# VH-VL binders against o27280: the designs that were tried, part 419

Target 1, 266 residues: o27280
Amino acid sequence: MDSMNVPEVLEIKRIVEESESVKTFIFSWDFRREVRPGQFVMVWDFRDEKPMSVSLIDPVRSEIGISIRRVGEFTDRVHGLSEGDLLGIRGPYGRGFELMGRDILLVGGGIGMAPLAALADEATARGMRVDALVAARTADELLFLDRLEAAGVNISTCTDDGSCGFKGFAHERLLTLEENHDMAAVCGPEPMMFQVMRILDERDVPAQLSLERYMKCAVGICGQCCLDDTGFRVCAEGPVFWSQELSRVREFGRYRRDPAGRRVPW
Key: E = the ipSAE of ESMFold2; O = the ipSAE of OpenDDE; V2 = 0.75 times the mean of E and O plus 0.25 times the DockQ between their complexes.

## First folded at step 17 (VH-VL)

Design C43 (framework fv_marstacimab; at its last look DockQ between E and O 0.90; V2 from the best seeds 0.79)
Fold by OpenDDE, second read of step 17:
Structure C43 (fold): chain C 266 residues (1-266), chain A 118 residues (1-118), chain B 112 residues (1-112)
Amino acid sequence: as target 1 above (266 residues)
Amino acid sequence: EVQLLESGGGLVQPGGSLRLSCAASGFTFRDYAMSWVRQAPGKGLEWVSAISGRGGSTYYADSVKGRFTISRDNSKNTLYLQMNSLRAEDTAVYYCARKSNYGAFDYWGQGTMVTVSS
Amino acid sequence: QSVLTQPPSVSGAPGQRVTISCTGSSSNIGWGYSVHWYQQLPGTAPKLLIYYNTNRPSGVPDRFSGSKSGTSASLAITGLQAEDEADYYCQSYDYSLSGSKVFGGGTKLTVL
């Protein structure tokens, strides 16, 4: 058995409260184990295990961060933890984002900004121009704004209620932007991503999108995260996909599989 | 005012090469994807090729893939189409077109005629 | 053969309403990609008439309207005028053709 598939018990170094419902847990990381933006880790609280995107990659401090939104029993338990407490981490897994060109557009919704924040750090470090469209339901749910600004990212915000920035959805805001980029990276609610992808396709902007599915093994064996008609495994072939790949995925933006494997609408 | 002006068209023999140019003005050229669209005499419109604003991505119709190369020089506000291995069926008026935010071609040049004949 | 299907010709008398259909598939219009319409007067370059399914550019009269449903789109012209005699093309995006922009075959509109 590959040692990478065994959870390593790590101490939470610090916790950053990103919003009312989102916390970033920071861990010491041995960077002999490479990690890329867009990849995920399996987080084990000694009772259950869930996939989480890496939201911070800091080789200087030898740290990684995992941002977790409070949405259920597992995340409730994790959010109850304190600095110094232990979690099991195994990974990283999956295909991360690729950077191309000189400028990049990030389009993120809610917790979807987690992997994009990590990507923003890498892109800016490489000297790329980074524009970010950050979307949320309300101003209080917008994530990583200070962090992105500090990194030199040009931020445009969008909120459903208009409490901050553009009032409306991310795809609507995108339509108002005249400038195109060498590529785009997208992560958020799948209906949002589906809308954004089509716009980017029509604009001839190559796009990478990060999908979220229920994952069990994280190593392409169990099939829990298999996408209809393609056989793509989100944990192995993804979670980052090119728009051309997702165009082949019948369920994308339309439905997903629940933990029991049943089709459920978005 | 947005303006697109095509040039470089003419008569060429089958198997020959031709390079088209499109001079753009009146807008920030690098911000917009550009396309070539052609129209054979008495026929409909056919998309030929597209290039992203910064030039990092190119796209081709299957009918011209491997023979045509789209490029741009943003410092000169100019779009190019290098056409190699030309065929009789490539005979058409070639239009330069700007792609808007909504994916439509909102501005067109007047076109340049390319005739491939022996 | 065009990916998007249009009637080759339509006709109407001045003042009448005419409709031009544009039929696609699940890989273009049916996928949710936008439909645009172009007007081409004789001997001229195409002009954008409708963009993003239903929107009119500045200068386009409101008697031109676009709609989209399922795998098809439609251009409607009310109060037909002599100056409307032209070729009309629908255009969309198709992911199955290497990300191609696709045009309809065009419709010749004759004003009687």
Scores: ipSAE 0.891, ipTM 0.943, lowest interface PAE 0.6, mean pLDDT 95
Fold by ESMFold2, look of step 18:
Structure C43 (fold): chain C 266 residues (1-266), chain A 118 residues (1-118), chain B 112 residues (1-112)
Amino acid sequence: as target 1 above (266 residues)
Amino acid sequence: EVQLLESGGGLVQPGGSLRLSCAASGFTFRDYAMSWVRQAPGKGLEWVSAISGRGGSTYYADSVKGRFTISRDNSKNTLYLQMNSLRAEDTAVYYCARKSNYGAFDYWGQGTMVTVSS
Amino acid sequence: QSVLTQPPSVSGAPGQRVTISCTGSSSNIGWGYSVHWYQQLPGTAPKLLIYYNTNRPSGVPDRFSGSKSGTSASLAITGLQAEDEADYYCQSYDYSLSGSKVFGGGTKLTVL
């Protein structure tokens, strides 16, 4: 498609500082290009291009938001931008989350809460009850708490260091929660997602998990985002997968691949 | 005290239908997934069906898929199993079981006997 | 269809230690799913004995213990008592059938 071949250059309309290391960049968006929670865009800073999850979908204001964690040279440059500066946006791409039932659990680790925040907005707008387990290493890295509270989401927190909420990992906190949900949506570090997926399977909670892999083309041609064993392309068949799709993937939660394609442990 | 009380078992002809009920008390029913587990005379345990706490997701063993329907009424704290197109191999004691947050069946009813024969 | 294998029977004298095995595969225990154990006395409903591989519910004596390794799990009973005579079932999750709970075939424990 001609519109998907070239990034559209968009002006940064507003910047929200979500934490010391995470900013949300808000753009005007023509919603004739539909966007679903869990889809991603390719963000181009005129030097390099990286996949980023959409964290805000607001058709009423004609806005999208893209949350970016500062982790390296590309994201350092983007974090240095101001309102009025330009970025290129390609997309959206990928398969988003599908909502079912009346009660959803969100489990997010770090920046993984970004696509779940967008999903929470859609779920609450549909009248679903939403519980969120928000995880981070430390309290200052917990994301979107005020936004989730304002949307009516019931929040549980956990931090590795115990500085806020439950001390420990998300899957450990999940074992202490007695409520059973109609579905779950999970996004965060892959080792966390593997442990959470196992528990959700055993509790009879259908789960969708959003994976991150190295991406180049974003349209399924180059094969850089393929999962071992299945041939699933994260950019095309994902990034959101059902737990049953991932249960058969040997690599999930076990190892990752570097840009040269070599297996590396998590 | 957690209590699960099954009812609705009995004798039914092949091809017939039967509806099992399980009355729950002593816990917040809507917070727990529930299952039916059956045991044919002299045989082991076989999981039959499960339903999420809020009722939005249902699961079936292949042996009953398309014939049985699990449901729940959280306002009445009651679990149901509608059993249609019954076969002789469906003859069993049917247990109502609660799923714990650790994924185990932590409470069981006493069971209700379903016999499918002429 | 059953993917969890238990011995059909085991026996022991009072005071003895017995072990009941539960052998699975890569799609259940070997994937990392938990193993739970149930005791069923004659004419009664099953009772949870061990959950999440090693944990005992309140009221279960500490002479019952569970373990899991690789694709297998084990229930150990020490200090065997006459009242331990029952059927024992292991249970896990198997991702190859969506939402499927799989029970072992059961082990009849006889106290000599």
Scores: ipSAE 0.629, ipTM 0.848, lowest interface PAE 1.9, mean pLDDT 88
Fold by ESMFold2-Fast, scan of step 17:
Structure C43 (fold): chain C 266 residues (1-266), chain A 118 residues (1-118), chain B 112 residues (1-112)
Amino acid sequence: as target 1 above (266 residues)
Amino acid sequence: EVQLLESGGGLVQPGGSLRLSCAASGFTFRDYAMSWVRQAPGKGLEWVSAISGRGGSTYYADSVKGRFTISRDNSKNTLYLQMNSLRAEDTAVYYCARKSNYGAFDYWGQGTMVTVSS
Amino acid sequence: QSVLTQPPSVSGAPGQRVTISCTGSSSNIGWGYSVHWYQQLPGTAPKLLIYYNTNRPSGVPDRFSGSKSGTSASLAITGLQAEDEADYYCQSYDYSLSGSKVFGGGTKLTVL
């Protein structure tokens, strides 16, 4: 049996408070288990297990980081933990981002910046020029700005309420950015990703989008991870998809499925 | 003033090759995706090929895949189209065009005529 | 054959209004991709006339306007002038042809 499918009990080495609602939990990691930006792990608090994107990959320090937003009972319990406490981690799972060309545009919304922050580190280490458009509803929800700046990333911000940077949505800010890129990576709320995808398609920028919803089955087939028109399973074939794959799926950006499989509007 | 100037067109026999060039000036060339768009005599516009700002991604119309290669030299502000295995159907004026951040072809060159005939 | 359908010709008298349609499908305009319009005067290269559905580049008079609804777009020209006589092309993106920029077949405007 592969060790990645058995939870390893790891000590929380360090906790970084990213915002009022987001914390990054840092663990020592044996990089004989390869992990790439865009992949996720299953986090087990000895009661429930939830998928979380890897937000820090640091082979030099032998550390990974997992950024968690407080949204429910599981995440509330995890946020109550301290350095020295234990969590179960298994994985990584899913396909990660692919890098190509000489420059990359990152477009992240809210917690969607988590996997993109890990990607920014890899892209800069490869010598790529990295531009990041960081979007949130308000200034206090903008994430990883200091880390991106330290990595040499060129940062643009936008907030829905205008509290920091451009006032408006990510796609509106993207239209005012004149520079073209060899590729892009996008992660955030699905409606934001849909708008950004169309603009990047028209600009001749190949885009990868991270679709992290319905990730309840990390090891194979999951009905809740199935995309309608193409039959893709997020946990098996994602969470990272090329824009050409997603543009053919009528549910992407248009509707979602509830646990019963019914279509619900965004 | 943005300028695009195509060159390299001419008369070639079927099966022959030509390389088109487009000299760009008046803007930061590396920041823009570039395309080739053609127009057969008396006919409409047809997109042929595109290249990202730093050359990492290329795109081709189905009609030219495997025969044409788009490339750029950002140090010389020049776009290229290498055309191989030319057919009579490739006869057209070939335009160099700049792609804006809105996805529009915002500036066009004057065009260069390619005639494929025996 | 064009993925975007335009009437092959349209005509009007000086001072009149003409409208040129651009009909697409669910994989292009209907998916939400933008529509751009180009004017080609006889013997010249195309010039951008309208971008991103409704916007005019500097130097384009407000007599020219664009609109988009459902799977279709329209270019309206008011106060028609003799110098407006040209070919007009719409252009969008079609995801089913991945990487393809699609042009309409073109409309020849004749000023009577």
Scores: ipSAE 0.822, ipTM 0.926, lowest interface PAE 0.8, mean pLDDT 88
ESMFold2 (binder alone), look of step 18: mean pLDDT 92; pTM 0.940
OpenDDE, look of step 18: ipSAE 0.887; ipTM 0.941

Design C44 (framework fv_marstacimab)
Fold by OpenDDE, second read of step 17:
Structure C44 (fold): chain C 266 residues (1-266), chain A 118 residues (1-118), chain B 112 residues (1-112)
Amino acid sequence: as target 1 above (266 residues)
Amino acid sequence: EVQLLESGGGLVQPGGSLRLSCAASGFTFRDYAMSWVRQAPGKGLEWVSAISGRGGSTYYADSVKGRFTISRDNSKNTLYLQMNSLRAEDTAVYYCARKSNYGYFDYWGQGTMVTVSS
Amino acid sequence: QSVLTQPPSVSGAPGQRVTISCTGSSSNIGWGYSVHWYQQLPGTAPKLLIYYNTNRPSGVPDRFSGSKSGTSASLAITGLQAEDEADYYCQSYDYSLSGSKVFGGGTKLTVL
């Protein structure tokens, strides 16, 4: 129904401080509206609207969580909000992750762990074994460690500066792992995802990757999130893509388009 | 009933090697991460190493990193700990412990004694 | 030099209440990681006593209770019995140590 495209004004039920720069905003949710890990919602602060991944899906408490990293004017405003304040939420949109097999590998970088955390919950609830490579620039930027631990996820951390776990990038840590999983889900900086995908492809591990692009409409009509040479709309055909699909995308890992539509390198 | 039985402990000289085994029964072995925890005589518990259900991820305490290797054979329901370059401070009872799907150690073996002495 | 600090020993008379503290830091308990407790009777392997701060496995009497606040956790034993004489260990997770599982130094409980 067209009603899903109208922002619903929701009260912030609670706020979880994940890190210095990341907060999770939790809302009551009517689960008659299905939501899957990997899907996103449009968050409206009555001035601007931005796509955000769903990081928590809790049908028992009838709640969803949206994790937001403070990176600009919009997110600065949102981070200033308190419990009880209002936000507009519309969605969910996009294609979420699919689960297959018995064992799954999650590779996440920074805020990219948001959708993966939700996926971890679903996977563990299904009785799957979950290994997670959690990457960040520094130790204090590692996200959802406690939550993942509580879910029974096997966590491997890596940081650029070596302040926690493996010193290096996620793909470097991945190279040290010898055994393949049944599938992998990846989300983070696109250069990281590109390298991780390459390794997983070489190992014949089915992989899904969640792309981040500038999205305006979220419903596949404006074209702002179109990927070159394929016509894929990240908001409609994605944001979760199989590695085989992304192999067709020339710009993947190389450049993106800014709000003005200009090509900008990663 | 969940059972964990360690073996392979014994006396070894410094610099020597030893391989511990843990036979698991009473549960689907591959579905659980496993850990080794040791206890020096008269001392406390020390986490040594962990391995994921399928063995794709391994973890080590700094004190044993580079010297010990954790592995598992899910077809045999057996956990292993290869210990190389053993030191006197490695002397301990080594326990095999199951990590629950929720992250704590819910079952422990009775342990196997490793003594490193010249 | 354990990451989690416990008193080396505590004692109490039968029927009394005793408390064992487990003090951590911002990288473990203070981060929000759960604390678990283990009981080790003399000459035996450790046994899970409390999991996720406050939960008792089946078979553990309700006179055992756990709590967590800030960077610390606590194990309380009410109605102390002779059979409670054992070593008790807290355990948590520390992200600064490559995601290591960490134990407290252990507390020897003596029943007088």
Scores: ipSAE 0.020, ipTM 0.485, lowest interface PAE 7.2, mean pLDDT 92
Fold by ESMFold2-Fast, scan of step 17:
Structure C44 (fold): chain C 266 residues (1-266), chain A 118 residues (1-118), chain B 112 residues (1-112)
Amino acid sequence: as target 1 above (266 residues)
Amino acid sequence: EVQLLESGGGLVQPGGSLRLSCAASGFTFRDYAMSWVRQAPGKGLEWVSAISGRGGSTYYADSVKGRFTISRDNSKNTLYLQMNSLRAEDTAVYYCARKSNYGYFDYWGQGTMVTVSS
Amino acid sequence: QSVLTQPPSVSGAPGQRVTISCTGSSSNIGWGYSVHWYQQLPGTAPKLLIYYNTNRPSGVPDRFSGSKSGTSASLAITGLQAEDEADYYCQSYDYSLSGSKVFGGGTKLTVL
């Protein structure tokens, strides 16, 4: 209980370069502390602490992986680290994805593929048919295609600029895909998730969506990640939500929050 | 040619049960979600239930939840609606309908009449 | 009652334009969900007339058109003909717990 709220100092065992801007940091993990796809950890570089989704769960090797995109000072510092360096890890935290039915559609945008890559591993291990729609602005920002292919996942890609696969947005590509999934899991930019959710709602496909909003802490003692209308704290009650819960949130897909809690358009 | 043919309707007493069937042909049945939509005499359309293409997800209107069960047999290209604890207000023509990628019903059967009367 | 509100009847003379409204709320049309329209001729099953707000299936004449604005949608029929006499239903999706697919109450079109 208490140990989950205190950072463990872990050695970086291996670093995988996923793209120019994304690296996966791999650590030895004691699986007495269960980790599920969709959960996150707090990563501490001994200056700042930030939430990061778990992208690899490997009980056979006793490893977890955490994928980090370079977007600011904290992530720049972490990207500068080497194998053998130390990071503090707290968690896991949050609700993981639930699997149901015989087949699943994964819809991921950019770094949102990180928690979905871990989910794909679990779904394929359970014998589910997995279709993944992997979306990004450009071909070089498509993530985890090699892992998904190795796992036997049926992959569709789309890029805004048409550099790989369908030219257009995830929701436009989704409208051309076969309608045969028992469930879906979605993670990516909020406007993408909103459009995808509406299509899945109309198709009667139950969807889980992962929101990785800014937060001060993973123990639920802050309100920075609260949603309008419901008062949900993403770090305490998320980050994974069913579409029924999100469809009632007025700000979902329309606005984001600044550090002061003000609505700003996407 | 897409064809949907309903059967199993009839007269039943309140509290009774009926099982409706819909035989599908002219398309790959397992690739499409299917629905039941009903229409009481002289009244409007009411969506009743839906099932995903592979049968892993089912949905019900509140008016029938707990009493009706939708199912499908993809090996027989057949959709079913098991109706239990029938009430007078369940009296309607029941249509089998195929759902498109946009959530609309692109093909409908001719309907089968269910009358719940004492 | 109906989640989507339609007038119970509308009438017009041959060659005229008629419009049938479909009024929803923030949980359906107002949320951005698509509107579809069905035509039901007397004694027959409904037939898809307009899908995804504005699209016509093969075989539907271009005198039928759909539009959507705010929490409402409209079906317009120009050059009205006697064979257009039918019941018309709008359909959308509602994220409420009472079900995903919602129909309007229907509008009886009489050609005078």
Scores: ipSAE 0.104, ipTM 0.607, lowest interface PAE 5.4, mean pLDDT 85

Design C45 (framework fv_marstacimab)
Fold by ESMFold2-Fast, scan of step 17:
Structure C45 (fold): chain C 266 residues (1-266), chain A 118 residues (1-118), chain B 112 residues (1-112)
Amino acid sequence: as target 1 above (266 residues)
Amino acid sequence: EVQLLESGGGLVQPGGSLRLSCAASGFTFRDYAMSWVRQAPGKGLEWVSAISGRGGSTYYADSVKGRFTISRDNSKNTLYLQMNSLRAEDTAVYYCARKSNYGPFDYWGQGTMVTVSS
Amino acid sequence: QSVLTQPPSVSGAPGQRVTISCTGSSSNIGWGYSVHWYQQLPGTAPKLLIYYNTNRPSGVPDRFSGSKSGTSASLAITGLQAEDEADYYCQSYDYSLSGSKVFGGGTKLTVL
């Protein structure tokens, strides 16, 4: 019996070059062990282990894909691997995205588009209408546009430098989108995510945000995800949180206490 | 021309029920979130409930949660508010309002009066 | 007390400038949520006057302007006219309340 905590050594079946800095590593997967969009795996190169989001879930071909951006020593080593080489995979871990309603919005920044690409596949397979706002610093960092188009997703792009689509930030582009959605899923740099979250809050669109820094907490590496109250947990095992769940964290982080101990807005 | 027209208000006994309707015209109804906002006589505005454009997400003020149900029929361009277990404090003019992409209520109906009294 | 605090009344003479404040907290305006303003003439429904802090809908004269700083927002009316006599409401969002749009208590503007 395999458990989620035991690494499985898997052969790299195929490598897709998504950009100059991003590759997707594809492995055969036994889907008796369910994987959902928004979950992550621990990738082990037999020296170091790092959490990586699952970007492709294909039960028809019995494959999963893991997209990795080159940002340091571990990812540079993994980028040097070839088809046929071996990696250790543990998982999946964490809470995945929940789909609700009929129309959904995906807002992805850079590599944050990776788990959202897997979510787009599931949502379109369920017959949902999917709108994706794909954001990056430059055109070269826009990811998965071909996969999203092939899946029937309605795509909007924006780049900070204006090299593709709307010139500006994701939240600025979002304000120009006229369509409403039943839910949103957001993944990317934290400043982008919180700007987007505020707009979606005001629109009454429930949003799920994927916070990379909580991946270790979800698998138990950093211990309990607790606030200042010793019994209070601020995450539901991460990395995906509803904006309403984050409102509890914001409430405790944004209220002061008066001399009587009462919660008072700043 | 964007138009919102509320109906279904009236006098009801405490503990009773009413269903409000809002007929929308002049825009693609399914593309806009809709809300109900109320105003008690001589008082300020209070947001009551909201529904997404396709109807998959609903929100309620704490004062009405569990008693009121917002819904919409996009084929009829109509917004509804089912009001159950009505209290004297629910007495107000109820406005149907369209929510713009920038967050404000950009168009309002004329309102319909709900009076909860014995 | 409302979550957003407005003065209950302001007054001015024709041609003068008046300002109406809207004071929030760290969970609404201070968090960065936008502020919108509505005008309600006696016996009528509210009308959108200013949206997203500073923007005017088509048909709203430039005598009306909005601003936002810190935990507060302000509506300014210059060149005051008799027809400006109305109730004015600010509106924002508060994350500490589930899905809540919050309105100020309203300000009655009297044109003397």
Scores: ipSAE 0.446, ipTM 0.756, lowest interface PAE 3.2, mean pLDDT 86
Fold by OpenDDE, second read of step 17:
Structure C45 (fold): chain C 266 residues (1-266), chain A 118 residues (1-118), chain B 112 residues (1-112)
Amino acid sequence: as target 1 above (266 residues)
Amino acid sequence: EVQLLESGGGLVQPGGSLRLSCAASGFTFRDYAMSWVRQAPGKGLEWVSAISGRGGSTYYADSVKGRFTISRDNSKNTLYLQMNSLRAEDTAVYYCARKSNYGPFDYWGQGTMVTVSS
Amino acid sequence: QSVLTQPPSVSGAPGQRVTISCTGSSSNIGWGYSVHWYQQLPGTAPKLLIYYNTNRPSGVPDRFSGSKSGTSASLAITGLQAEDEADYYCQSYDYSLSGSKVFGGGTKLTVL
């Protein structure tokens, strides 16, 4: 078995409270093992294992960060951990984002900003212009704003309730923006991504979108994350997809499969 | 039209304190990080401090760390710089600058002169 | 003394091309962080001239151009005019200084 598929037990170096429901767990990382924004790791708390996006890649400090939203039993346990506690991490897995051009647009919703924050760091480090549309239900759920600002990212906020920035949805805010970019990276609720993708396509902006699906093996074997009609495995061919690829995926923006494999509408 | 207007500068003795203000208008203040940049007479530009749009993050140059405090009141569209334990080397024109959506300081105030002298 | 190094002065005759260099290191320009340029006319506040290495804000003539390579950046001014006499500053970001924004020492451009 590839050593990459064996969880490495790592000590939580730091914990950053991003919001009431989101924490970033920081680990020391050997960068001989490459990691790209958009890739994910499997986090093991010695009872259960879940895929989580890498939200911080810091080769200078030799650290990575994993942002986790508190949404269930597993994440409840993880959120109860402290600095110095241990977690198993295996990976990274999946296809990450590709950077191209000079100007990039990031559109993120909620925890979807996690991989985008990492991408923003890389893009800015490369001297790219980065604009980020950060969306959330409320102001309190907006993630990584200070970090993005510090990196030199142009931020536009959008909240469902109008508590911060544009009142409405990300795609609505996007429609008000006239500037085009060389490429876009999108991650968030799938209905949001679906609408954003459509707009970007109409504007001829190449777009990459990161999908979220129930993943078990992370290595393209179990098929739990397989997308209907295409055979795409989110863990192997994704989670980052080009818009052209997703245009072939019928279920995109319409439904997903739950842990039991049942179709669940968005 | 974007406008930044600094105030609060003046003459102060070494060890003294001074509070600068920058009144912003013409844009959504909370959406932009702000900075203070100073320029000693006949010298170059020196970044002093920055604060994120929401005010959750602050940054300082080593030369002022522990002595200066940057803050903002988004309800008043005002940026502040509390300067304590002032030194002669702090003598400069202090500019309020907006961090643009594109990263650089796209708008600058006209500056306020701070003179630290006995 | 500045993290970014600029020549203290450059000069040129009207109509000529002049170049101002900005030399950094692996922790700023060399890392890939963007360089911005500012023009400061005598007795005035700085003005953004070039942003993100090569871009011009509205109102900046196309005779101003920026470039970046390796650990250095450069500001080029073609068709030099008397009104271009000013101080020019490059600016970037340095991760080794706790994420500090850094300026060059400035270059005084004299139009002969």
Scores: ipSAE 0.000, ipTM 0.489, lowest interface PAE 12.6, mean pLDDT 91

